# Designs tried in a protein design chat: miniprotein binders against q9bqp7. Part 192

Target 1, 240 residues: q9bqp7
Amino acid sequence: VPQNWFPIFNPERSDKPNASDPSVPLKIPLQRNVIPSVTRVLQQTMTKQQVFLLERWKQRMILELGEDGFKEYTSNVFLQGKRFHEALESILSPQETLKERDENLLKSGYIESVQHILKDVSGVRALESAVQHETLNYIGLLDCVAEYQGKLCVIDWKTSEKPKPFIQSTFDNPLQVVAYMGAMNHDTNYSFQVQCGLIVVAYKDGSPAHPHFMDAELCSQYWTKWLLRLEEYTEKKKNQ
Below, E stands for the ipSAE of ESMFold2; O stands for the ipSAE of OpenDDE; V2 stands for 0.75 times the mean of E and O plus 0.25 times the DockQ between their complexes.

## First folded at step 15 (miniprotein)

Design xf1 (at its last look DockQ between E and O 0.92; V2 from the best seeds 0.00; counts 0 for: pae O 1.54 > 1.5)
Fold by OpenDDE base, look of step 15:
Order: sequence, then structure tokens, then C-alpha cells
Structure xf1 (fold): chain B 240 residues (1-240), chain A 88 residues (1-88)
Amino acid sequence: as target 1 above (240 residues)
Amino acid sequence: SPERLEEIIRKLEEAVKLFEEGKMEEALDILWEVMEELIELIEETGDPELYLILLRVIDAWDLIDDGRPEEAIRILEEAIRRLEELIE
């Protein structure tokens, strides 16, 4: 049980979107500060098994590709992910901002993969927007806040070359999502709250993406785990 | 300790049962716990056999992701047998 419990949901905020929600998605810039990002917290608090699996994977990849090959592979994966997010931002942005659609960005297997998910996405409220939890002292950049099948979600887009049919296969991604949810729900820059999360795993070959929907109950469970990771991070930093 | 190995065996048996019941997510949660316990034991003992068993559990996890649960179950059953041999 976390020592410093804080709720994921804000009782002071309405679950109902205010009718005055701007037609334009929010894009709050990430400020450079000493506050740790969600990603940093998660990376610094990986479990022994996570570290082991990652190191094993890395060693295997180096054995197969060589050191230079592995570096190139990693760079390409990063670039593909970046392009995918840029393409999604372009797709989900209002038409007025779309004048510079690089058509080449839209021609990817990853974009093809998520088409069946995108048809169920509506009411985009935020894209690539910063969130800050002032009380718990962490920040993050969320990919998207939108309605998925009529439920308002923090949506996190992931790219994978391997199938990830189960939420467990996404490792810390559920923690990332709930961290963003909790921050957004208590960030004064946002007038609404979210109760659901969605992890979408897109595939390079264009095969249908896997949506991992997180209801309020599941989000609450992962929120507890997130709080524990945050406490661990905080303790580690005090001892440095 | 034999008791720790017995607990790992119990968990693996439970995971296999859950897989057979089609409860993949619950089974994967148990496999994650098994991996953690095996890593701890390996760190304490340095036993290469436990390391090999851990690798097989990881392989089973990968097979589940690849949509090959039947093969994963077979690997886990073999891992159980190997663990039982260590207790004897």
C-alpha cells in the first residue's frame, strides 16, 4: 500500500464534458523543469525481472545484428515511432491545421494498423499535451485524450513488431496511462477529467492493432502500482 | 530452499491450469511472479539449471504473445518436471 495515497480521480471535476469544450484539441507545451517525467520515474524503478528481460533482449539483438546493427535498429524503431505519432497527430487534428499533411507520413503499416481503432475515436480534446501533477510532483506528455467508443480516454499509441494481445505484454504502459490520467485530472490547465485509458498497439505490417481498454476499476488498480513506483523513485533520489 | 521451489512449481501449475481455462491474462500475471522468484533464487544460488528454467518460462511468455498457448503449456509442464527433479 502506498504511504502517500492520492486519488486518481478528482471529485471536484464533473465526469460530463462541459458543453463549452473548445472544438480545438489542447496542446499544452512541456516545460523544462526539475520535476521528473512519468517516463523517467518508470525507467528508474524497473523491476528486476523487467531489467533482466530487457538486458537479455538487448544481448540477443546485439548477437544477431551486431553492435552497429543494433544501434541502427534502435534508431529506426525510434524514428518510425516518431513518424507514427506525427501522423496520428495530423489525422486527429482539426482540418484547419492539416494544410501540411505529408502524405508520406500517412502511408505506413502502422497507420493502416490503427484504422479500425480510429473509426471509433471521436471528440479529441488534447493532442501531445503536457500534464503536471502538482501534489505528487511529476509531469508527462500524453499522446491523446479522446472518446473511444463513446468513453473519454487517455489514449497511448505504441508501435510494435511483435503481437501484444494482452495488456500484460505492454509492461509499464498501463502505468504510464494512469499516471497521465491522474496528472490531468488534477492539472488546473484541464477543466475535465478522464476515467478510462486506452493503449493501442500498432503493427508495422498493417495487421489490425490491439486495443487495450482500461476501465475505471482497472485504472484504479494500476494507479496504486504507479504510486508505489513514484514512492520508490522519490526514495532513491533522497538517497543520492 | 525446497520450499521456494515447491512454491514456484505450484504457481506454474496454476498458470498452466489458467491457460487451459483460457484465462491468459491471469496466467501471465502468475508467470511474472514466477520469473521474479526465479531471478531471486538465481541471484542467491547461481544455479545454472534455474537459469535455464527461467529462460524456458520467458519462452513460454513469448509464445503466448505469438498466439501459441499450447506450445507454451508444454514448455511450462517441462519446466515443472525439471523443478521437481531439483527437489528430489
Scores: ipSAE 0.355, ipTM 0.735, lowest interface PAE 1.5, mean pLDDT 90
Fold by ESMFold2, look of step 15:
Structure xf1 (fold): chain B 240 residues (1-240), chain A 88 residues (1-88)
Amino acid sequence: as target 1 above (240 residues)
Amino acid sequence: SPERLEEIIRKLEEAVKLFEEGKMEEALDILWEVMEELIELIEETGDPELYLILLRVIDAWDLIDDGRPEEAIRILEEAIRRLEELIE
């Protein structure tokens, strides 16, 4: 149980988007910070199971590929993820621009994988936008805020070479989503709030992506877990 | 201690039942807890048999993600049998 419980939703904000006020999606710049990011908090507070899985995976990959091969593989995976997010930001921009040059990004298996999800995405309110939780003192960079099948969601896009049909196999991704949600709902740069989340896992071979929808109740459950991780992080840094 | 191994067995038996009922997410939540308990016991005892059992639980999880629950169940049932032998 967290010592410092804080609500994920802001009672002073409407949860209904104002459809009569169309806007360009928000893209709040990420500022240089002395406060931790969501990803740093999660990386510094990994569970014993996640540490074990990661170390086992790393050791097996180094055994198969060698140290240099593993570094090259890791760099390639990072690049593929970056290209995927860049392509999605371009696709989801309401202003079609002529500056998009790399049609190879748009032809990737990952983009094919998410096509059926993108058909259900509309009303994009934010893309690659910074969020800050003033009270809890953390910052993040969310991927997307948009409607999915009529529900306004914080959407997180992930790539995977292995199937993730169950939210449990996405490990800390639900914590990232609710941390961004809680920050956005209490960030003065945003005038609206979001009560739902979506994790979309895309596949390199183009297989249909797995969506993991998080309603408000599920978000509240994961929010409690996020608060515990943030509390653990804060205590470690206080005593470091 | 035997009590901790008996609790792990009970959790694995519950997970198997949930997999048989098609309640994959609830069962995976239990496997996550079992992995934590196994890791703690491995750290305390250094028992290589517990390490091998942990690897089988991880394999079962991967099989569930691959849509092969019958194979996952067989692996978990073997893990239970190995744990029972450790209590003896």
Scores: ipSAE 0.756, ipTM 0.916, lowest interface PAE 0.8, mean pLDDT 89
ESMFold2 (binder alone), look of step 15: mean pLDDT 90; pTM 0.895

Design xf2 (at its last look DockQ between E and O 0.94; V2 from the best seeds 0.00; counts 0 for: pae E 1.6 > 1.5)
Fold by ESMFold2, look of step 15:
Structure xf2 (fold): chain B 240 residues (1-240), chain A 88 residues (1-88)
Amino acid sequence: as target 1 above (240 residues)
Amino acid sequence: SPERLEEIIRKLEEAVKLFEEGKMEEALEILWEVMEELIELIQETGDPELYLILLRVIDAWDLIDDGRPEEAIRILEEAIRRLEELIE
């Protein structure tokens, strides 16, 4: 339990069913502040297990590929992730036309992997949009806010080369989602709030993506864990 | 200490029972906690047997993700037996 608890939902903000989406999804630009990002907080507070698994994986990859091969591999994975997010933003933007899209962005196993999920996504309200929690003092850049099977969610798109059928195998992804939710729900740039989260894990070979839906109760449980990570980060920065 | 090894054994036994009941999420949470405890003990003792047990727990996790829980359970039961030998 965090030393200083703060609610994930904003009781002063309505969740009325006709919180109309705009004609164009929100895209709030990220403003550089001195306050930390969600991803920086999570990276700086990695658990002992995460550090061990990362180092073991890195050592095995370098042994298999060599240092130059490892650098090429990691650069390629990063670029594929960027292409995936760019493609999804294009697909989900209502003002985009097929003539304006780069067909090479759509030629991806990851995009094939998520097709069955996209059929259930509608009412896109934000894409690649900045969030800030003014009270807890952190920022983030969320991927998407849209309805999934009728429920408004912060949706986070992830790529993976290994199956992730259980949310526990996504490690910090649920914390990232709830941190974005908490920030958005308390950010004056947004007039609506979300009570649900969705993690979508896409696969390079086009295998069906695994959705990990998080209802309000599960989000609240992970929110508590996020607050602990934020406290740990704050404590580390006091000690330099 | 034998108390910490006995706690790890109890957690692994609980995780095995949960896997047998199909409660994968709860069991994986327990395996995550076991990994933390093993890493701390390895750092404190330098015991290579504990390192090998940690690798078995990680293998079991991967087998669960691959949809092979029966094999994961067998590996965890072997890990429990090895831990019991360390207490003797």
Scores: ipSAE 0.556, ipTM 0.854, lowest interface PAE 1.6, mean pLDDT 88
Fold by OpenDDE base, look of step 15:
Structure xf2 (fold): chain B 240 residues (1-240), chain A 88 residues (1-88)
Amino acid sequence: as target 1 above (240 residues)
Amino acid sequence: SPERLEEIIRKLEEAVKLFEEGKMEEALEILWEVMEELIELIQETGDPELYLILLRVIDAWDLIDDGRPEEAIRILEEAIRRLEELIE
């Protein structure tokens, strides 16, 4: 049980999305601050299992590709992920804010992979927007806040070369989503609350993406795990 | 300790049962716990057999992700047998 419990949901905010569909999605810039990001917290508090799996993967990849090949591969994966997020931002942004759609960005297997999910996405409220939890002292940059199948969600887009049909196979992604939810729900820059999360795993080959929907109950369970990771991080930093 | 190995066996048996029932997510949660326990034992003992068993548990996870649960179950059953042999 976390020592410093804080709720994921804000009782002061109405669950009803204020009917004013903001005509433009929020895009709050991430401020450079001493406050740790969600990503940093998660990276610094990886479980023994995660560390082991990552090291094993790295060793296998280096054995297959060589050290230079592995570096190139890693760089390419990062670039592909970035391009995918840029393409999604372009797709989900209102037409008026669309800079020149680089048509090349839209021609990816990852974009093809998520098409069936995008059909169920509407009411985009935020894109690539910063969130801050003032009490718990962490920040993050969320990918998207939108309605998925009529439910307002924090949506996190991921790329994978391997199938991830189960939420457990996404490792810390659920923690990231709920961390963003909790921060947003208590960030004064946002006037609404989210109760659901969605992880979308897109595939390079264009095969249908796997949506991992997180209801309020599941979000609450992962929120507890997130709080424990945050406490571990905080303790680790005090000892340094 | 034999007791720790017995607990791992119990968990793996439960995971196998859950996989057979089609409860993939619940079974994967148990496999995740088993991985942690095996890693800890390996760190304490340096036993290469436990390391091999850990690798097989990971392989089973990968097979589940690949939609091959029957093969994953077979691997886990073999892992259980190997663990039982370590307790004797």
Scores: ipSAE 0.773, ipTM 0.913, lowest interface PAE 0.6, mean pLDDT 92
ESMFold2 (binder alone), look of step 15: mean pLDDT 90; pTM 0.896

Design xf3 (at its last look DockQ between E and O 0.02; V2 from the best seeds 0.00; counts 0 for: pae O 4.3 > 1.5, placed apart)
Fold by OpenDDE base, look of step 15:
Structure xf3 (fold): chain B 240 residues (1-240), chain A 88 residues (1-88)
Amino acid sequence: as target 1 above (240 residues)
Amino acid sequence: SPERLEEIIRKLEEAVKLFEEGKMEEALDILWEVMQELIELIEETGDPELYLILLRVIDAWDLIDDGEPEEAIRILEEAIRRLEELIE
């Protein structure tokens, strides 16, 4: 049980979107502070097992691709991920619909992969927007807040070359999503609350993306795990 | 070649300086170039140390995107030191 319990949901915020929802998605810039990011917390609190698995994966990839091949692979994955996020931001942003969409950004297997998900996405509230949890002292940059199938979600877009049909296959991504949810729900820059998360795994070959929907109950379960990781991080930093 | 590693070091030093000056976009562009050059060197040499350095540069990039430029700078400075050790 976390020693420093804090709720994921804010009882003072209504679940109802205020009618004054800005027509433009929020894009709050990330303030560079001594406050740890969600990503940093997760990276620094990986289990020995997770580290071991990642190292084994790396070694295997190096064995298969060579060191150079693996570097190229890693660079390409990073670039593809970045381009994918940029393309999604362009697609989901109302203002950029008028700018000449770099047609090249839209011509990716990843974009093709998520088309069926995008059909169910509406009511975009935030894109590439910073969140801060003032009490728990962490920050993050969330990809998207939108309605998915009529439910307001924090949406996290991921790229993968391998199928990830199960949410368990997304490693710490569920923790990242709930961390963003909890921060947003208590960030004064946001007037609304989210109760659901969505992890979308897009595939390079254009095969249909896997949506991993997280209802309020599942989010609450992962939130407890997130709090434990945050406590571990905090303790580790005190001992350094 | 030592010359290529020296060029990578130079670029990383420049990136660090640009970060310190608050020129994040320009610094990221340089990091991208460094990543490409490291990839090319890794392809040519198969040096696992260069791969580890590349991963650290990627980590630094991620941290910058996450709003932790100070930690990113520390990682880049460590990467520079490791590269210098390879030239010696």
Scores: ipSAE 0.024, ipTM 0.367, lowest interface PAE 4.3, mean pLDDT 86
Fold by ESMFold2, look of step 15:
Structure xf3 (fold): chain B 240 residues (1-240), chain A 88 residues (1-88)
Amino acid sequence: as target 1 above (240 residues)
Amino acid sequence: SPERLEEIIRKLEEAVKLFEEGKMEEALDILWEVMQELIELIEETGDPELYLILLRVIDAWDLIDDGEPEEAIRILEEAIRRLEELIE
């Protein structure tokens, strides 16, 4: 139980999009470097299980590929993830044409993997947009806010080379989603709020992506866990 | 601590039952807790048998993600038997 609980939803905001909202998705630039980002908080508060799994994975990969092979592998994975996010932003943006600028970005198994999900996505409200929680003092850069099967969601896109059919195997991604949601719902740059989340795990081989939908109840459960991680981060900074 | 090992066994038994009922996410939540408890015990004791048991729990998780719950259950049942031997 967090010592300082704060609500994820803002009662002064509509949970329905404003009909007069611009047709172009919001892209708020990230402007503060003084307060911690969601990813910084999560990285600095990793659980014992996360540390163990990460270290075991690194050791197994280094054993298989060697140090230099591991560095090349991780660099390529990072590049593939970056290209995937660039492609999705272009696909979901009404101002860009994929034909003119992005043909190489479209050619990946990860894009093939998400096609069945993209058919259910509409009403894009934000892409690669900064969020700030003014009271809890954290920032983030969310991937997408759009309707998924008629529900307005914060959507997080993840790449994976192994299947993740259960949300538990996405580790901190649910915390990341709810942290963005809570920040957006209390950020003066946004006039609407979101009550649902979606994690989409895309696969390199083009296999159908796994969607992990988070309704309001599940979001509230993860919000409590996010608040605990934020408290843990704050305590660590008092001791530095 | 025999009491802590007995609690791990009870959690693993509950997880096996949940896997058999098709309640995969609830069972995985329990495995996550078991992993934490095993890591803490390994740090306190240095016991290599607990390390091997932890690896079997991780293997079971991977098998669940791969769609092989029957093999995951067999691995967890082996881990339970091994823990019971540590208590004797």
Scores: ipSAE 0.711, ipTM 0.907, lowest interface PAE 1.0, mean pLDDT 89
ESMFold2 (binder alone), look of step 15: mean pLDDT 89; pTM 0.882

Design xf4 (at its last look DockQ between E and O 0.95; V2 from the best seeds 0.74)
Fold by ESMFold2, look of step 15:
Structure xf4 (fold): chain B 240 residues (1-240), chain A 88 residues (1-88)
Amino acid sequence: as target 1 above (240 residues)
Amino acid sequence: SPERLEEIIRKLEEAVKLFEEGKMEEALDILWEVMEELIELIEETGDPELYLILLRVVDAWDLIDEGRPEEAIRILEEAIRRLEELIE
């Protein structure tokens, strides 16, 4: 167990919306500061298996494509991911923008892939919104908070070249979700809390996305693992 | 470290049984543990045979994700046989 345990849920908050909540999704700006981000913590504390899998993947791709081909591939994957997130923010936001008129954002295998998930998403409360955990001293930028099949969730959208029908194949994504959840539940910029998580893995060919629903019990289990990774990160930084 | 190789074999045998029963997530949790132990042994020994076995475990995982569990099981059973030969 973590030495500095802290609860993921806030007993002083309701998970139920009220009429005073904003009708437009929250978008708290991410400010540069000295506290670590969730993604930084996870990157700096990768397990031996994650390091092995990443290194193997990189070497196979470089062997197949060459170094320049790998760089182009990586750049293209990044661009497609950016466009996917932009399209989802546009679809889920009530605000129209110039990007709403760019129909190429909406023409994507990844967007086709998530259509069956989006039918079950409603009550969007936050999009691309910063969260901070002041006590545990970390920050993040969550993708979405909305109801999925009637359950208010932190939702994280991922693209993948490989099928990921099992949550085990999403590696650190569950830790990312619960870290955002814990931060949001204790962040004074938010008046509500969330007890469930959802990871949605979308595919370029339009195949149905795989949803990975995380109920409160599963979130609590991953929260313990997140706290251990945060402790590991903190210990490493003390020794630099 | 024959005891450590024997433990890896027992874990792989349990994972195969779970895959045969359709309990994919529990079996994948075991494969994750097996990969950790194999990596540690490779770092300690530098044994290229253990590296090849690790690659087979990774390939089996990929096959499970692709919906090809029978092929994954065959690869894991071959990995078990190879580990048993290393103990000899």
Scores: ipSAE 0.731, ipTM 0.911, lowest interface PAE 1.0, mean pLDDT 89
Fold by OpenDDE base, look of step 15:
Structure xf4 (fold): chain B 240 residues (1-240), chain A 88 residues (1-88)
Amino acid sequence: as target 1 above (240 residues)
Amino acid sequence: SPERLEEIIRKLEEAVKLFEEGKMEEALDILWEVMEELIELIEETGDPELYLILLRVVDAWDLIDEGRPEEAIRILEEAIRRLEELIE
């Protein structure tokens, strides 16, 4: 049980979107500060299992590709992920901002992979927007806040070359999503709250993406795990 | 300790049962716990056999992700047998 419990949901905010929601998605810039990002917290508090799996993967990849090949591979994966997010932002942005659609960005297996998910996405409220939890002292950049099948979600887009049909195979992604949810729900820059999360795993070959929907109950469970990771991070930093 | 190995065996048996019942997510949660316990034992003992068993548990996880649960179950059953041999 976390020592410093804080709720994921804000009872002071209405679950109902205010009818005055701006037609334009929010894009709050990430401010450079001393506050740790969600990603940093997660990276610094990896479980023994995660460390083992990552090291095993790295060693196998180096054995297969060589050290230089592995570096190139890693760089390419990063670039592909970045391009995918840029393409999604372009797709989900209002048409008025779409003047510079690089058509080349839209021609990817990852974009093809998520088409069946995108058809169920509507009511985009935020894209690539910063969130800050002032009380718990962490920040993040969320990918998307939108309605998925009529439910308002924090959506996190991921790329993978391997199938991830189960939420467990997404490792810390559920923690990332709930961290963003909790921050957004208590960030004064946002007038609404979210109760659901969605992880979408897109595949390079264009095969149908796997959506991992997180209801309020599941989000609450992962929120507890997130709080524990945050406490661990905080303790580690005090001892440095 | 034999008791720790017995607990790992119990968990793996439970995971296998859950897989057979089609409860993949619950079974994966158990495999995750088993990985942690094996890693801890390996850190304490340095036993190469336990390391090989850990690798097989990870392989089973990968097979589940690939939609090959029957093969994953076979690997886990073999891992159980190997663990039983370590207790004897």
Scores: ipSAE 0.618, ipTM 0.867, lowest interface PAE 0.8, mean pLDDT 91
ESMFold2 (binder alone), look of step 15: mean pLDDT 90; pTM 0.898

Design xf5 (at its last fold request DockQ between E and O 0.93; V2 from the best seeds 0.86)
Fold by ESMFold2, fold request of step 21:
Structure xf5 (fold): chain B 240 residues (1-240), chain A 88 residues (1-88)
Amino acid sequence: as target 1 above (240 residues)
Amino acid sequence: SPERLEEIIRKLEEAVKLFEEGKMEEALDILWEVMEELIELIEETGDPELYEILIRVIDAWDLIDEGRPEEAIRILEEAIRRLEELIE
């Protein structure tokens, strides 16, 4: 149990704002300040299992590829993820730029992988948008807020080279989702709140993506875990 | 020390039962806990047999993700047998 508990949902906000949907999704700019990001907090507080799995993976890949080959491989994986997120932002944005550039961006197995999920996505409210939790002092950049099968969700897009049919295999991704959700629900730049999450894992070969829906109860369970990680991070900074 | 190995065995037996019942997510939650306990024991003892058992748990997880639960169960059952031999 966290020492300083805080609720994930804001009772002063409606899940369904009365105003009509805006024509353009929100995109709040990320501003650097002294407070940590969600991803920084999680990276600095990895569990023993995550550390072991990461180190084992690194050692095996370095043995296979060599040090330079490993660096090239990880750079390529990062670029593929970045292109995937850019493509999704373009697909979901009403303001689409030149088709030639977009055609190359849209040519990937990852985009093919998510097509069946995108058919169920509508009512996009935010894309690549900054969130801040002023009370708990953390920031983030969420991928998407939209309806999935009629439920308003914080949606996180992820690429993977291995199948992830179970949410447990996405490790810290549920914590990212709920951290963004909690921040958004208490961020004055947003007039509404979200109680559900969705993690979408896309595959390079175009195989159907795995959606991981998180209802409000599951989000609350992961929120407690997020608060513990944030508390651990804060304690580490005090000991420097 | 033997009590901790016995607890790991009980957790692995529970996970196997849950995999057989098709309750994959509950079983994976247990495997995550087992991995933590094994890592702690490896840090305390340096026992290479515990390291090999941990690798089997990780391999079983990968097989579950690949849709091969029968093979994962066989690996976990071998891990249980190896833990039982360590208690002897």
Scores: ipSAE 0.809, ipTM 0.935, lowest interface PAE 0.7, mean pLDDT 89
Fold by OpenDDE base, fold request of step 21:
Structure xf5 (fold): chain B 240 residues (1-240), chain A 88 residues (1-88)
Amino acid sequence: as target 1 above (240 residues)
Amino acid sequence: SPERLEEIIRKLEEAVKLFEEGKMEEALDILWEVMEELIELIEETGDPELYEILIRVIDAWDLIDEGRPEEAIRILEEAIRRLEELIE
């Protein structure tokens, strides 16, 4: 049980969109503060299993590609992921705010992969927007808040070269989603709350993406795990 | 301890059953626990056989992700047999 329990959901906020929700998605800039990001917390508190799997993967990739090849590969993966997020932001942004759609960004296997998911996405409320949990003292940049199949979700877009048909194969992605959700639900910059999460795993070859929907119950379960990771991070920092 | 190996065997048997039943997510949760227990035992004992068993558990996970559950089950059953041989 976390020592510092905090609820994921804010009882003071309604799930109903207030009529005052701006037609334009929120885009709060991330402030570079001394406050740890969700990503940093997760990276510094990886489980023994994750550490082992990552090291094994790295060793295999280095064996296959060489050290320089592996560096190039990792750089390319990062770039592809960034371009994918930029493309999605462009697609999900209102037409009036459409920066010149680089048509080249839309020509990716990853974008093809998520087309069937995008059909079920509507009511975009936030895109690439910063969240801060003041009490728990962490920040994050969420990808998207939108309705998926009529349910308001924190949506996290991921790229993979391997199939991830099960949520367990996404490792810490559920924790990231609920961390963003919990922060957003208590961030004063947001007037609404979210109770559901969605992880979308997009594939480079354009094969149909896997959606992993997280209901309120599952979000609550992962929230407990997130709190434990956050406590572990905090303890490690006190001892440094 | 033999008791820790017996617990790992029990969990793997349960995971196999769940995979056979098509309860993939529940089975993967168990495999995750098994991986932790194996890593801990390897850290304590340095037993190379336990390392090979761990690799097989991971390979089984990859096969499940690839939609090859029958092959994953076969690998896990082999892992169970190897663990049983260690208790003996």
Scores: ipSAE 0.852, ipTM 0.939, lowest interface PAE 0.5, mean pLDDT 93
ESMFold2, look of step 15: ipSAE 0.786; ipTM 0.925
ESMFold2 (binder alone), look of step 15: mean pLDDT 90; pTM 0.897
OpenDDE base, look of step 15: ipSAE 0.848; ipTM 0.939
ESMFold2, fold request of step 21: ipSAE 0.806, 0.804; ipTM 0.935, 0.934
ESMFold2 (binder alone), fold request of step 21: mean pLDDT 90, 90, 90; pTM 0.898, 0.897, 0.899
OpenDDE base, fold request of step 21: ipSAE 0.851, 0.852; ipTM 0.939, 0.939

